# Ledger of designs, part 16: VH-VL binders against Protein broad-minded (TBC1D32)

Target 1, 124 residues: Protein broad-minded (TBC1D32), of Homo sapiens (Human) (q96nh3r1119to1242)
Amino acid sequence: GIHPVYFCSTHYIEMLLKAELPLVFSAFHMSGFAPSQICLQWITQCFWNYLDWIEICHYIATCVFLGPDYQVYICIAVFKHLQQDILQHTQTQDLQVFLKEEALHGFRVSDYFEYMEILEQNYR
Key: E = the ipSAE of ESMFold2; O = the ipSAE of OpenDDE; V2 = 0.75 times the mean of E and O plus 0.25 times the DockQ between their complexes.

## First folded at step 11 (VH-VL; framework fv_daratumumab)

Design r04 (from p01 with light chain T56Y; at its last look DockQ between E and O 0.78; V2 from the best seeds 0.00; counts 0 for: pae E 4.0 > 2)
Fold by ESMFold2, look of step 11:
Structure r04 (fold): chain C 124 residues (1-124), chain A 121 residues (1-121), chain B 107 residues (1-107)
Amino acid sequence: as target 1 above (124 residues)
Amino acid sequence: EVQLLESGGGLVQPGGSLRLSCAVSGFTFSDYAMSWVRQAPGKGLEWVSAISGSGGRTYYADSVKGRFTISRDNSKNTLYLQMNSLRAEDTAVYFCAKSWRYGVWDYFDYWGQGTLVTVSS
Amino acid sequence: EIVLTQSPATLSLSPGERATLSCRASQSVSRYLAWYQQKPGQAPRLLIYKASNRAYGIPARFSGSGSGTDFTLTISSLEPEDFAVYYCQQYSSYPLTFGQGTKVEIK
């Protein structure tokens, strides 16, 4: 089954974010809002209220068939998708509200499969 | 400053091929999806093709599917459109357009000035 | 695919008048609609995204409204540089589609 250690590791999420998306890492750092806080919400809800039905099915299938560490890789892919939106929301109150209410429009798990495979190869 | 510069347009006979290029500068190319959008003389805009930031996903309008291939070389900051089996109805100005984000489900915040493709003779 | 129908096809107005341009979608696009301006011989320019947000550097006389299937671009007081063709574009689902355009011309 899926173990809590993957989605509870603040260090792992921050390491990946700094390496892969340094501007997003800087935005979270400056805002004081922890990336793991929103990742926890996304992962524990299986992106319910954030993605449409078809994409939730893709998320679940990806994690079941490719492994639970893909929960983290999908979160990094979502941050890559939202990079420009995040950079526009610089204050803690604004960034936190935005991320909690964002419907992740335009995010398709399949658009990021190759990216997540590279993350797996490099960071497993 | 963001710049998109298309090239490779010209006159070609029906059934021929052309390869369009779009040279990009002023932003991190691999972070953004790209599209080709065309406009026949005196007509409206038609989306042709899109490609995600990594190049891992490509999409095509039905009118060009199987004949056109979108690609990108992120190391050279260049977007491409390979156009095969060209028809008279492919005659248009072809614009390179930058998406707001990495994925392809988006609006276009920057456009090139276009390159003319004429299919006749 | 989602068909966007713009009306009117041509809007003949004088400087200083209000222009109201319509875009109707064949099915809901939520608020994922953009508007572009195109002058002869030029590339399109983004005016409005997400139905109502002005793009960077777009004057306040341009405003967008609507959600679902019915959208409006309003130019509150036409300037000489506003006589152009305007296109709506949906980015809710593939294929990405544009409306047929509304030409705003002087008279």
Scores: ipSAE 0.313, ipTM 0.787, lowest interface PAE 4.0, mean pLDDT 88
Fold by OpenDDE, look of step 11:
Structure r04 (fold): chain C 124 residues (1-124), chain A 121 residues (1-121), chain B 107 residues (1-107)
Amino acid sequence: as target 1 above (124 residues)
Amino acid sequence: EVQLLESGGGLVQPGGSLRLSCAVSGFTFSDYAMSWVRQAPGKGLEWVSAISGSGGRTYYADSVKGRFTISRDNSKNTLYLQMNSLRAEDTAVYFCAKSWRYGVWDYFDYWGQGTLVTVSS
Amino acid sequence: EIVLTQSPATLSLSPGERATLSCRASQSVSRYLAWYQQKPGQAPRLLIYKASNRAYGIPARFSGSGSGTDFTLTISSLEPEDFAVYYCQQYSSYPLTFGQGTKVEIK
C-alpha cells in the first residue's frame, strides 16, 4: 500500500494541478495516467536524472528552508514549465515516455520562486 | 491565433532613451517567458533580454546590461523594453519573441514583425 | 558564450534542388538547437527545434539532424518560397546565441 503521507500529497498535487494548469490536468486524463505518479517519481528520486546537480541542490534547499509543501509547488512549477510539451506529447500519445525519460531542460528553481510564493499564499 | 505586435521604435540621438512595447494575444501570456531579439540592418539575430512568465526573473545580454530593462504587465498582455543610454550600435529592428516554455533558455515558436530603432546624431 | 558558425554564407540553387546548410557550435549544445527561416522584411519563423523536430505546420521537405557540435538543415527539394535566410540558435546555455545565417538564393 501507499503511505498515508504520500496519499495525501498525491491528492494535493492533483487538486493543485487541476486548479493551476487545467489543460495539463486534462492532458494527463486523456493519456490515462495520473500526474501524481510522475511527481512521486521526481520526489522519490530527488529529481535525479531530471535536473542538474545545481538545480537539485536548489530543490533540496528550497524544501528544507521553506517547508516540505514546496515539493508539491516545485512539481507544479515543472508542469508549468512543460505545459506546451505536455500538450504536444499528448497528441502524439507518448506523454508518459516523455515525462519519464526526458531531462527537464531549461528549468531553474529560482525562476519559479515568485510563482511558488503565490501558490503558498493561495493553497497553504 | 498567436499574435505579437511591437511598437515604440523610432529615431533617437545617442544617449537618449526609448521604450518598446509588445502586445500579445492568442495564448496565456504569463505561462511563457518572453524575449527581445534584435537585428541590425543587414546583420543577423542577437538575443537582447528575457523575462520569466511571472516577471520574477530577468536576463540581459552583456551588450545591454545596465542600460536596458525588460518588464511585463501580465494583466495587459504586454512586454516592455526600456532602453536607456542608447548607442549607435543599438540600431536594429527589435523583435518580440515568445519562448516555448516558462523558462528563458529556450527556442522561440512565435515572433513579432519587429519595430525599428535608429540611434543617430 | 557558445558561438554558432553557419556555412556556407550563401547558397545559390535552383528550384527543385536539394539544399544542405551547416551549423557548428564552439562547444556541445547536445540537441538544444533550433532553426529559423527569415524572409526580407518579415519575422523569423521557427522550422526545427531540438535539432530534428519539425515545428507545427512546417513542410516535410525541411529536416534537421545532428547533435553535440555539428548540425544540418536539409531542404530536400527547394520551393520558390524557400529562398530566404536561415539561422540556427542554441538554447543549451546562457546566453542564447544565433548563427550568422545562411542565405539561400535563386541561381
Scores: ipSAE 0.832, ipTM 0.932, lowest interface PAE 0.6, mean pLDDT 95
ESMFold2 (binder alone), look of step 11: mean pLDDT 93; pTM 0.949

Design r05 (from p01 with heavy chain T28Y; at its last look DockQ between E and O 0.81; V2 from the best seeds 0.00; counts 0 for: pae E 7.4 > 2)
Fold by ESMFold2, look of step 11:
Structure r05 (fold): chain C 124 residues (1-124), chain A 121 residues (1-121), chain B 107 residues (1-107)
Amino acid sequence: as target 1 above (124 residues)
Amino acid sequence: EVQLLESGGGLVQPGGSLRLSCAVSGFYFSDYAMSWVRQAPGKGLEWVSAISGSGGRTYYADSVKGRFTISRDNSKNTLYLQMNSLRAEDTAVYFCAKSWRYGVWDYFDYWGQGTLVTVSS
Amino acid sequence: EIVLTQSPATLSLSPGERATLSCRASQSVSRYLAWYQQKPGQAPRLLIYKASNRATGIPARFSGSGSGTDFTLTISSLEPEDFAVYYCQQYSSYPLTFGQGTKVEIK
């Protein structure tokens, strides 16, 4: 782990996911795989095996300079990035494997800064 | 139903300018990155430019960098390409293409029918 | 920049035959490769993404395979509407690039 309080963040992640991406929330519910399971893995590893070094630096800098709640906002942004993938992999019943192994292709933290700022404005 | 409709093509002299538009409907525009892809007569596809869902990140092929500007107005569901300092080699059909995701590193699930830009003296 | 080289340039076949189209990348793109079909005067149509996943509404006769640098599009039994140009596209890194195309034409 990193310094932020992960337990509170995982509950917050599920609340925000339901509000922001209800289809993704429903897909996790149908699969029996909790969104917080993968988010906790991403957050505690600082995305080490999921992002390249430059994007990990963006993640860390974002959390340091904008606040630890951005760990949550980044997870929501990742789910927004993956929305169609998640729906497809719910149908093929391999959602958990997909999220642990292939989930983050094409995700760049910088592409989602404005979205995460909106999340902060709306939910903080 | 997803629809992408390009407009603004035409005949222009070398050194001239054109502004292309792509009106979209059938999806939440701000959720998806968009690209312009062109095809010269009798040639293959060439990616030209991309813009993230918010418009905060833009990318350009080297052949157009400094001359073309991609933008979007999410309130009007419209993608734009401002084309300046046009050259004969810019002659092509220009397609508006929808990314599958918010970020720009992607394939294109929907395409418009294209608008022809002809650069000739 | 990742260069995609398609082969053959032209594939002359009859309806009912099997078509095999190749796309080779100059460096690994993992599985981040898409295939498109384009008929004259029309926009490209997405067939395959992530090397092997059929896009919505694409018939089962289209299949993709490969990873890394070598990719294949297969049409198991050509229908009259399948005679077109086919492009591969990588989305592993910017700039996004396309192959030069393979024309599948009637023998």
Scores: ipSAE 0.031, ipTM 0.695, lowest interface PAE 7.4, mean pLDDT 86
Fold by OpenDDE, look of step 11:
Structure r05 (fold): chain C 124 residues (1-124), chain A 121 residues (1-121), chain B 107 residues (1-107)
Amino acid sequence: as target 1 above (124 residues)
Amino acid sequence: EVQLLESGGGLVQPGGSLRLSCAVSGFYFSDYAMSWVRQAPGKGLEWVSAISGSGGRTYYADSVKGRFTISRDNSKNTLYLQMNSLRAEDTAVYFCAKSWRYGVWDYFDYWGQGTLVTVSS
Amino acid sequence: EIVLTQSPATLSLSPGERATLSCRASQSVSRYLAWYQQKPGQAPRLLIYKASNRATGIPARFSGSGSGTDFTLTISSLEPEDFAVYYCQQYSSYPLTFGQGTKVEIK
């Protein structure tokens, strides 16, 4: 079974994604898998193989200094980063492969600080 | 349909200032980074400045750093470029360009028709 | 910064002919390269992204290939509307940079 902490986090991710990025949320449903599954993979691996070392350090530092909730906010920020790609790969029916195999090029944690602060204010 | 419309270009003397605007429509403005790209007469394209979707981060080419300021008003779907201390080499058509993503390090899927800035004494 | 060098500077061809344009990067940009088409007095138009993916609405006669430092844009059979200037652009690292352009003109 899935640990209760992970279960609560996955539901929180789903809820937040539905509210903030409804088109992305719908894309996942059309593709037949949960966005929380992807987030769990990212978080469990500390974004290894997805982000470069500098951005991994930024991710860890952000979670340490601002709180573990920012794990979720960063996942939402990544989905925001990938919004157009997600919609495109939904049409080509290879969304899961894209999300599992492609690096998160161009994603900088610092670019999303303001966005994540807004998420914290609205959902924390 | 995505539309980008630049305005504010014109003739200005060296050392002068000018403010460009780019009005956008057809997409959720705050979800995407925006950039200014310029093209001197008869020359190629040069990236000038970029701003993240929410405006929290800005980036500048070394050639304009300290002189130009990029900003955006997401409530008005408008991108701005404040140009100060203008030089003759700043003469160019300035294009407003939409990035593929919220972040600034990307390719541009839509461009405006541009606005001409001429810096001459 | 990463310098992109395009060749040739000018390519003179007739309608129906194959056009091959090159873009070389001073350092590896992986696959993070885009191609644009620009006609006189018009805005640039995105043709290719991620080295080989055609943008929406771009005809199949346009194709991109390459990775690392060497990239190619190919127009399999030139149409009259394809005579324009073509630019490559890297988005692998800061700052964003463009090639100097290749002009495809009618012979």
Scores: ipSAE 0.825, ipTM 0.931, lowest interface PAE 0.6, mean pLDDT 95
ESMFold2 (binder alone), look of step 11: mean pLDDT 93; pTM 0.949

Design r06 (from p01 with heavy chain S35H; at its last look DockQ between E and O 0.94; V2 from the best seeds 0.00; counts 0 for: pae E 4.5 > 2)
Fold by OpenDDE, look of step 11:
Structure r06 (fold): chain C 124 residues (1-124), chain A 121 residues (1-121), chain B 107 residues (1-107)
Amino acid sequence: as target 1 above (124 residues)
Amino acid sequence: EVQLLESGGGLVQPGGSLRLSCAVSGFTFSDYAMHWVRQAPGKGLEWVSAISGSGGRTYYADSVKGRFTISRDNSKNTLYLQMNSLRAEDTAVYFCAKSWRYGVWDYFDYWGQGTLVTVSS
Amino acid sequence: EIVLTQSPATLSLSPGERATLSCRASQSVSRYLAWYQQKPGQAPRLLIYKASNRATGIPARFSGSGSGTDFTLTISSLEPEDFAVYYCQQYSSYPLTFGQGTKVEIK
């Protein structure tokens, strides 16, 4: 089973994703797996296999200084970063492999600070 | 259909200023980073500047840093490039280009037709 | 910055012939390389992204290959509309950089 804290986080992720990135949300449903599964993988590994060391440090620092809710906001930001890729890989039916195996190239936590602040204001 | 339309180019003297605009349509503007890329007459392409989807982060080539300012108005679906202290080597066709993603380190899936900037005495 | 060197500078060929264009990076860019086509007086058009993926609407005669520092754009059989200048571009690291271009002209 999934810990209750993780359960609440997963529902929050999916709710937020549906609201902010509806096309991405639909893509996951079409592909037959939950976006929260990917987020949990990212979070539990601290993005170790997906981000370079500098961005991992930015991720950790952001969560420490701004609060654990930013784990969710960063996941949403990553989905925003990958929006076009997600849609493309949904058509080729390899979305799960893409999300689990590909590095998050070009993602900068700092590029999404303003976006995450807006998320915090609207959803916290 | 994605459309990018540059404007604001023209003739300007060295040391002068010019402001370029790029009007976009056919996509959610705020979801994508935007770029300026220039091409001197008879030369290749040179990346100039980038701005994140929300406009919170900006990036510049060393050749224009401190002189050019990129900005965007997501409510108007318009990208801007304020060019100050213009030099002869800034003479080029300036293209606005759409990034594949919200982030700036990317390739460009759509380009405008460009606007010519000529810096000459 | 990462310098991209394209070769040859000019490629003179006839319609129907195979065109092979090279792009070499001064350091590894992994697979983060794109190819563009530009005709006189027109904006560049995306052909290939991530070294080997064709962009939407790009004919199958265009193909990209390579990784790390050496990349190739191949046009299997040149059509009259393919005579243009081709640029490679890396997006592995800051700043974004282009090759100097290869002109494919009619013999």
Scores: ipSAE 0.763, ipTM 0.917, lowest interface PAE 0.7, mean pLDDT 94
Fold by ESMFold2, look of step 11:
Structure r06 (fold): chain C 124 residues (1-124), chain A 121 residues (1-121), chain B 107 residues (1-107)
Amino acid sequence: as target 1 above (124 residues)
Amino acid sequence: EVQLLESGGGLVQPGGSLRLSCAVSGFTFSDYAMHWVRQAPGKGLEWVSAISGSGGRTYYADSVKGRFTISRDNSKNTLYLQMNSLRAEDTAVYFCAKSWRYGVWDYFDYWGQGTLVTVSS
Amino acid sequence: EIVLTQSPATLSLSPGERATLSCRASQSVSRYLAWYQQKPGQAPRLLIYKASNRATGIPARFSGSGSGTDFTLTISSLEPEDFAVYYCQQYSSYPLTFGQGTKVEIK
């Protein structure tokens, strides 16, 4: 898989999250858990333990074909997918456990292509 | 306050067409997948169709593939179901349902009150 | 396609009694099972998601359990407003499917 470090900074992730998903940004702020920590975990594992095999293949192909910046856009799409779960788990004070342990059920890369293209257009 | 308001139901002859609408408010529409679920009179619930939050992905029950088209206009906060080649077995109350999340593989946290479609000659 | 079979078809009980409703999947749905309540002339209402989590505003007398293929909805002490039809729904895989329903009626 593609190494994430160059394109996954705390500042960039937080800026994008604040602009695109302000309620999710606020939830991370309230929890004290940095969004970049879970993003790095997802990316460095190539979403192993989080996605089924076919979606891992779609993730890898997206990053190879469209460029490594899509690693960040996929993470933002995952946060969009999980928005209501994140808000709920902030209320129950277990957000970090949820994000590290829960599978990303129902997440499909193709459902978010239009969204990620807009992110690329607006932020790169 | 979350609201889902269906419209466009009515009486149609077999082979006819109808377009259902679902106007939504009280949430950011583009953040959520949307569904149509139907219920024939006196019968159980049947999932019909789904569309992702952006509209980029659509899914259909086998019983309606090729005849029904789900769509959404996120600028108007409106979900649509175009129903063509209607059959008697399509007679049902059609519910608009909101997914918990952006993607389709999910449960429904809010439902509209439904609109009746009757297909009868 | 995952078939959900609910039992019993009808459950005749009195207010104050405990109701136990079963839903069995034809193959594993893990924990991705929801329960809905529907009263005559009304839309369904979400009760339980992820097999055991109560939706917002659902009274504590409703509880769900199970994983894999066997699931249970329990109403610990029936209230008059609980007499309705209950549906399970899987969201593990395409297509999304519902059980055929269990009617809980007054004895």
Scores: ipSAE 0.308, ipTM 0.787, lowest interface PAE 4.5, mean pLDDT 88
ESMFold2 (binder alone), look of step 11: mean pLDDT 93; pTM 0.951

## First folded at step 12 (VH-VL; framework fv_daratumumab)

Design u01 (from r06 with heavy chain V104N; at its last look DockQ between E and O 0.05; V2 from the best seeds 0.00; counts 0 for: pae E 9.7 > 2, placed apart)
Fold by OpenDDE, look of step 12:
Structure u01 (fold): chain C 124 residues (1-124), chain A 121 residues (1-121), chain B 107 residues (1-107)
Amino acid sequence: as target 1 above (124 residues)
Amino acid sequence: EVQLLESGGGLVQPGGSLRLSCAVSGFTFSDYAMHWVRQAPGKGLEWVSAISGSGGRTYYADSVKGRFTISRDNSKNTLYLQMNSLRAEDTAVYFCAKSWRYGNWDYFDYWGQGTLVTVSS
Amino acid sequence: EIVLTQSPATLSLSPGERATLSCRASQSVSRYLAWYQQKPGQAPRLLIYKASNRATGIPARFSGSGSGTDFTLTISSLEPEDFAVYYCQQYSSYPLTFGQGTKVEIK
């Protein structure tokens, strides 16, 4: 897999999430665990348990061609994709299980290219 | 090489109990949801139960809810199915099946050879 | 639960012929559909996942298509080893469900 070069900055993930998705950031705070923990899980497994093969390839290709910082941008994009679900599972107090054990249905890396480009422009 | 080996099947009377085991090897057990699927003699496949990689979530078919309990011991690479209050219609070959993902994408890329459970008076 | 109905129940064909198997869902399962092959006395074997992706080691003569409620498994040219029972399975939602199966037998 791809080493989490930029991911190692937990503060970077936290900062980005707080700025881009404040409701999601608050949800993590309420749930008592850090979003960087989830990002680490995703990245270290190369999203193997979360994305289908095609999207994994897109993830890898994106990081290879656009830079390792896109590991973080993709994580933020996934949180954006899951925003409503995250809020719901915060209420049911099972957010950690949801994020760790459920696949990312409907997430397409290509759908968030524009969004990730904006992240790159603003934070890179 | 992925291997799934079921055990614990046998003959039991109605109302009795039985515990199935599935020993696995060839992959990181805790990274995958596991399933039980059964097949009555001469019939089709029926999903029975599922458990997430960590064991934090379990799922059951309506036909077995309240009677069957799925569990796992990740330190022993073993999946279990505790079957209580067994009925004649529970007679089937029970397969252990490996999921492709932790939870939501539950198709089965590997199967055991199954163990026969016969419920009869 | 989502009910999967396979048709036909039995398909009698000769080696070399094209086999077309149908699986219809009672409600949309998007592309979360898998196909399995089962031979007598053996465990099922995964053929297709996500409606159209061949599993590792599956010959090119097997192909899957469809989305939503209507799905098709096609065997372009039947080999002797292809005569078996085929099941579709949805994993869009719990409970997971299988079709009742289609038996492909030698004419």
Scores: ipSAE 0.019, ipTM 0.661, lowest interface PAE 7.0, mean pLDDT 91
Fold by ESMFold2, look of step 12:
Structure u01 (fold): chain C 124 residues (1-124), chain A 121 residues (1-121), chain B 107 residues (1-107)
Amino acid sequence: as target 1 above (124 residues)
Amino acid sequence: EVQLLESGGGLVQPGGSLRLSCAVSGFTFSDYAMHWVRQAPGKGLEWVSAISGSGGRTYYADSVKGRFTISRDNSKNTLYLQMNSLRAEDTAVYFCAKSWRYGNWDYFDYWGQGTLVTVSS
Amino acid sequence: EIVLTQSPATLSLSPGERATLSCRASQSVSRYLAWYQQKPGQAPRLLIYKASNRATGIPARFSGSGSGTDFTLTISSLEPEDFAVYYCQQYSSYPLTFGQGTKVEIK
């Protein structure tokens, strides 16, 4: 397998979120919880505690064949998938707990391949 | 304000076909998975089919697989269910339902009022 | 396929009483369990998601609990509008399945 790409700048995640998911960007900003903190946790663990085994295999294959920047793109796709949950938990100020402790129910890497290809073209 | 409006129900003979539609407004349709759920007269709820926000993935209950086709037209904000080879057991009110969460979540926060399909000789 | 068994089939209660509705899954669904209310001629209404989270606009008298295979919906003090049929639904795996329903009716 893939070694996690070390994410050097919180600015890059914030830039992508602001451009692609402005409501999620606002939610993280209001909460004071940095999106890079949860992305780092997901990436460092290769999503082991967050995705079913088949989806972890898709994640690994995607990063091996399409490049390590896809670690970031999958994180953005996860935020897109969870947008309504994120907005609800920001209202209750438990966003950090929710993101660190919840499985990513219903998320499938293959449902977001086209979206991630668009992210690559727009931001690479 | 979220609205889901089903249409296309009616009376049909066994072996016949119907196409159901669900017109959608009040949210960004392409961002959400959509579902069909049915309820036979006097009976409980049965999940029928789901389609992802992009339309790229579809799912079916075993009781309808091979006979029903779910689809969506995101440019028209419309969800469809093509029902072929209808049987008496397909008689039900058919509900269009929206996933609660952005993406592929599988519980339903908004439902249409339903459209009745009756399969009878 | 995950079978959800609701009990009792019917609860006959008066306004002001506490209702306790049970839903049992044939295998673990973790916390991926929702509850719906349905009145005759109407679409279902989401009450509870993730076993215990109240949907927006649902009164505080509704509460859900449980995880794994055993789940409970509690209505702490019944009001006249609460007499309806209640369904549990799992969304742990496809196919999505519903319980058979518990009818809460006026005594």
Scores: ipSAE 0.006, ipTM 0.645, lowest interface PAE 9.7, mean pLDDT 85
ESMFold2 (binder alone), look of step 12: mean pLDDT 92; pTM 0.942

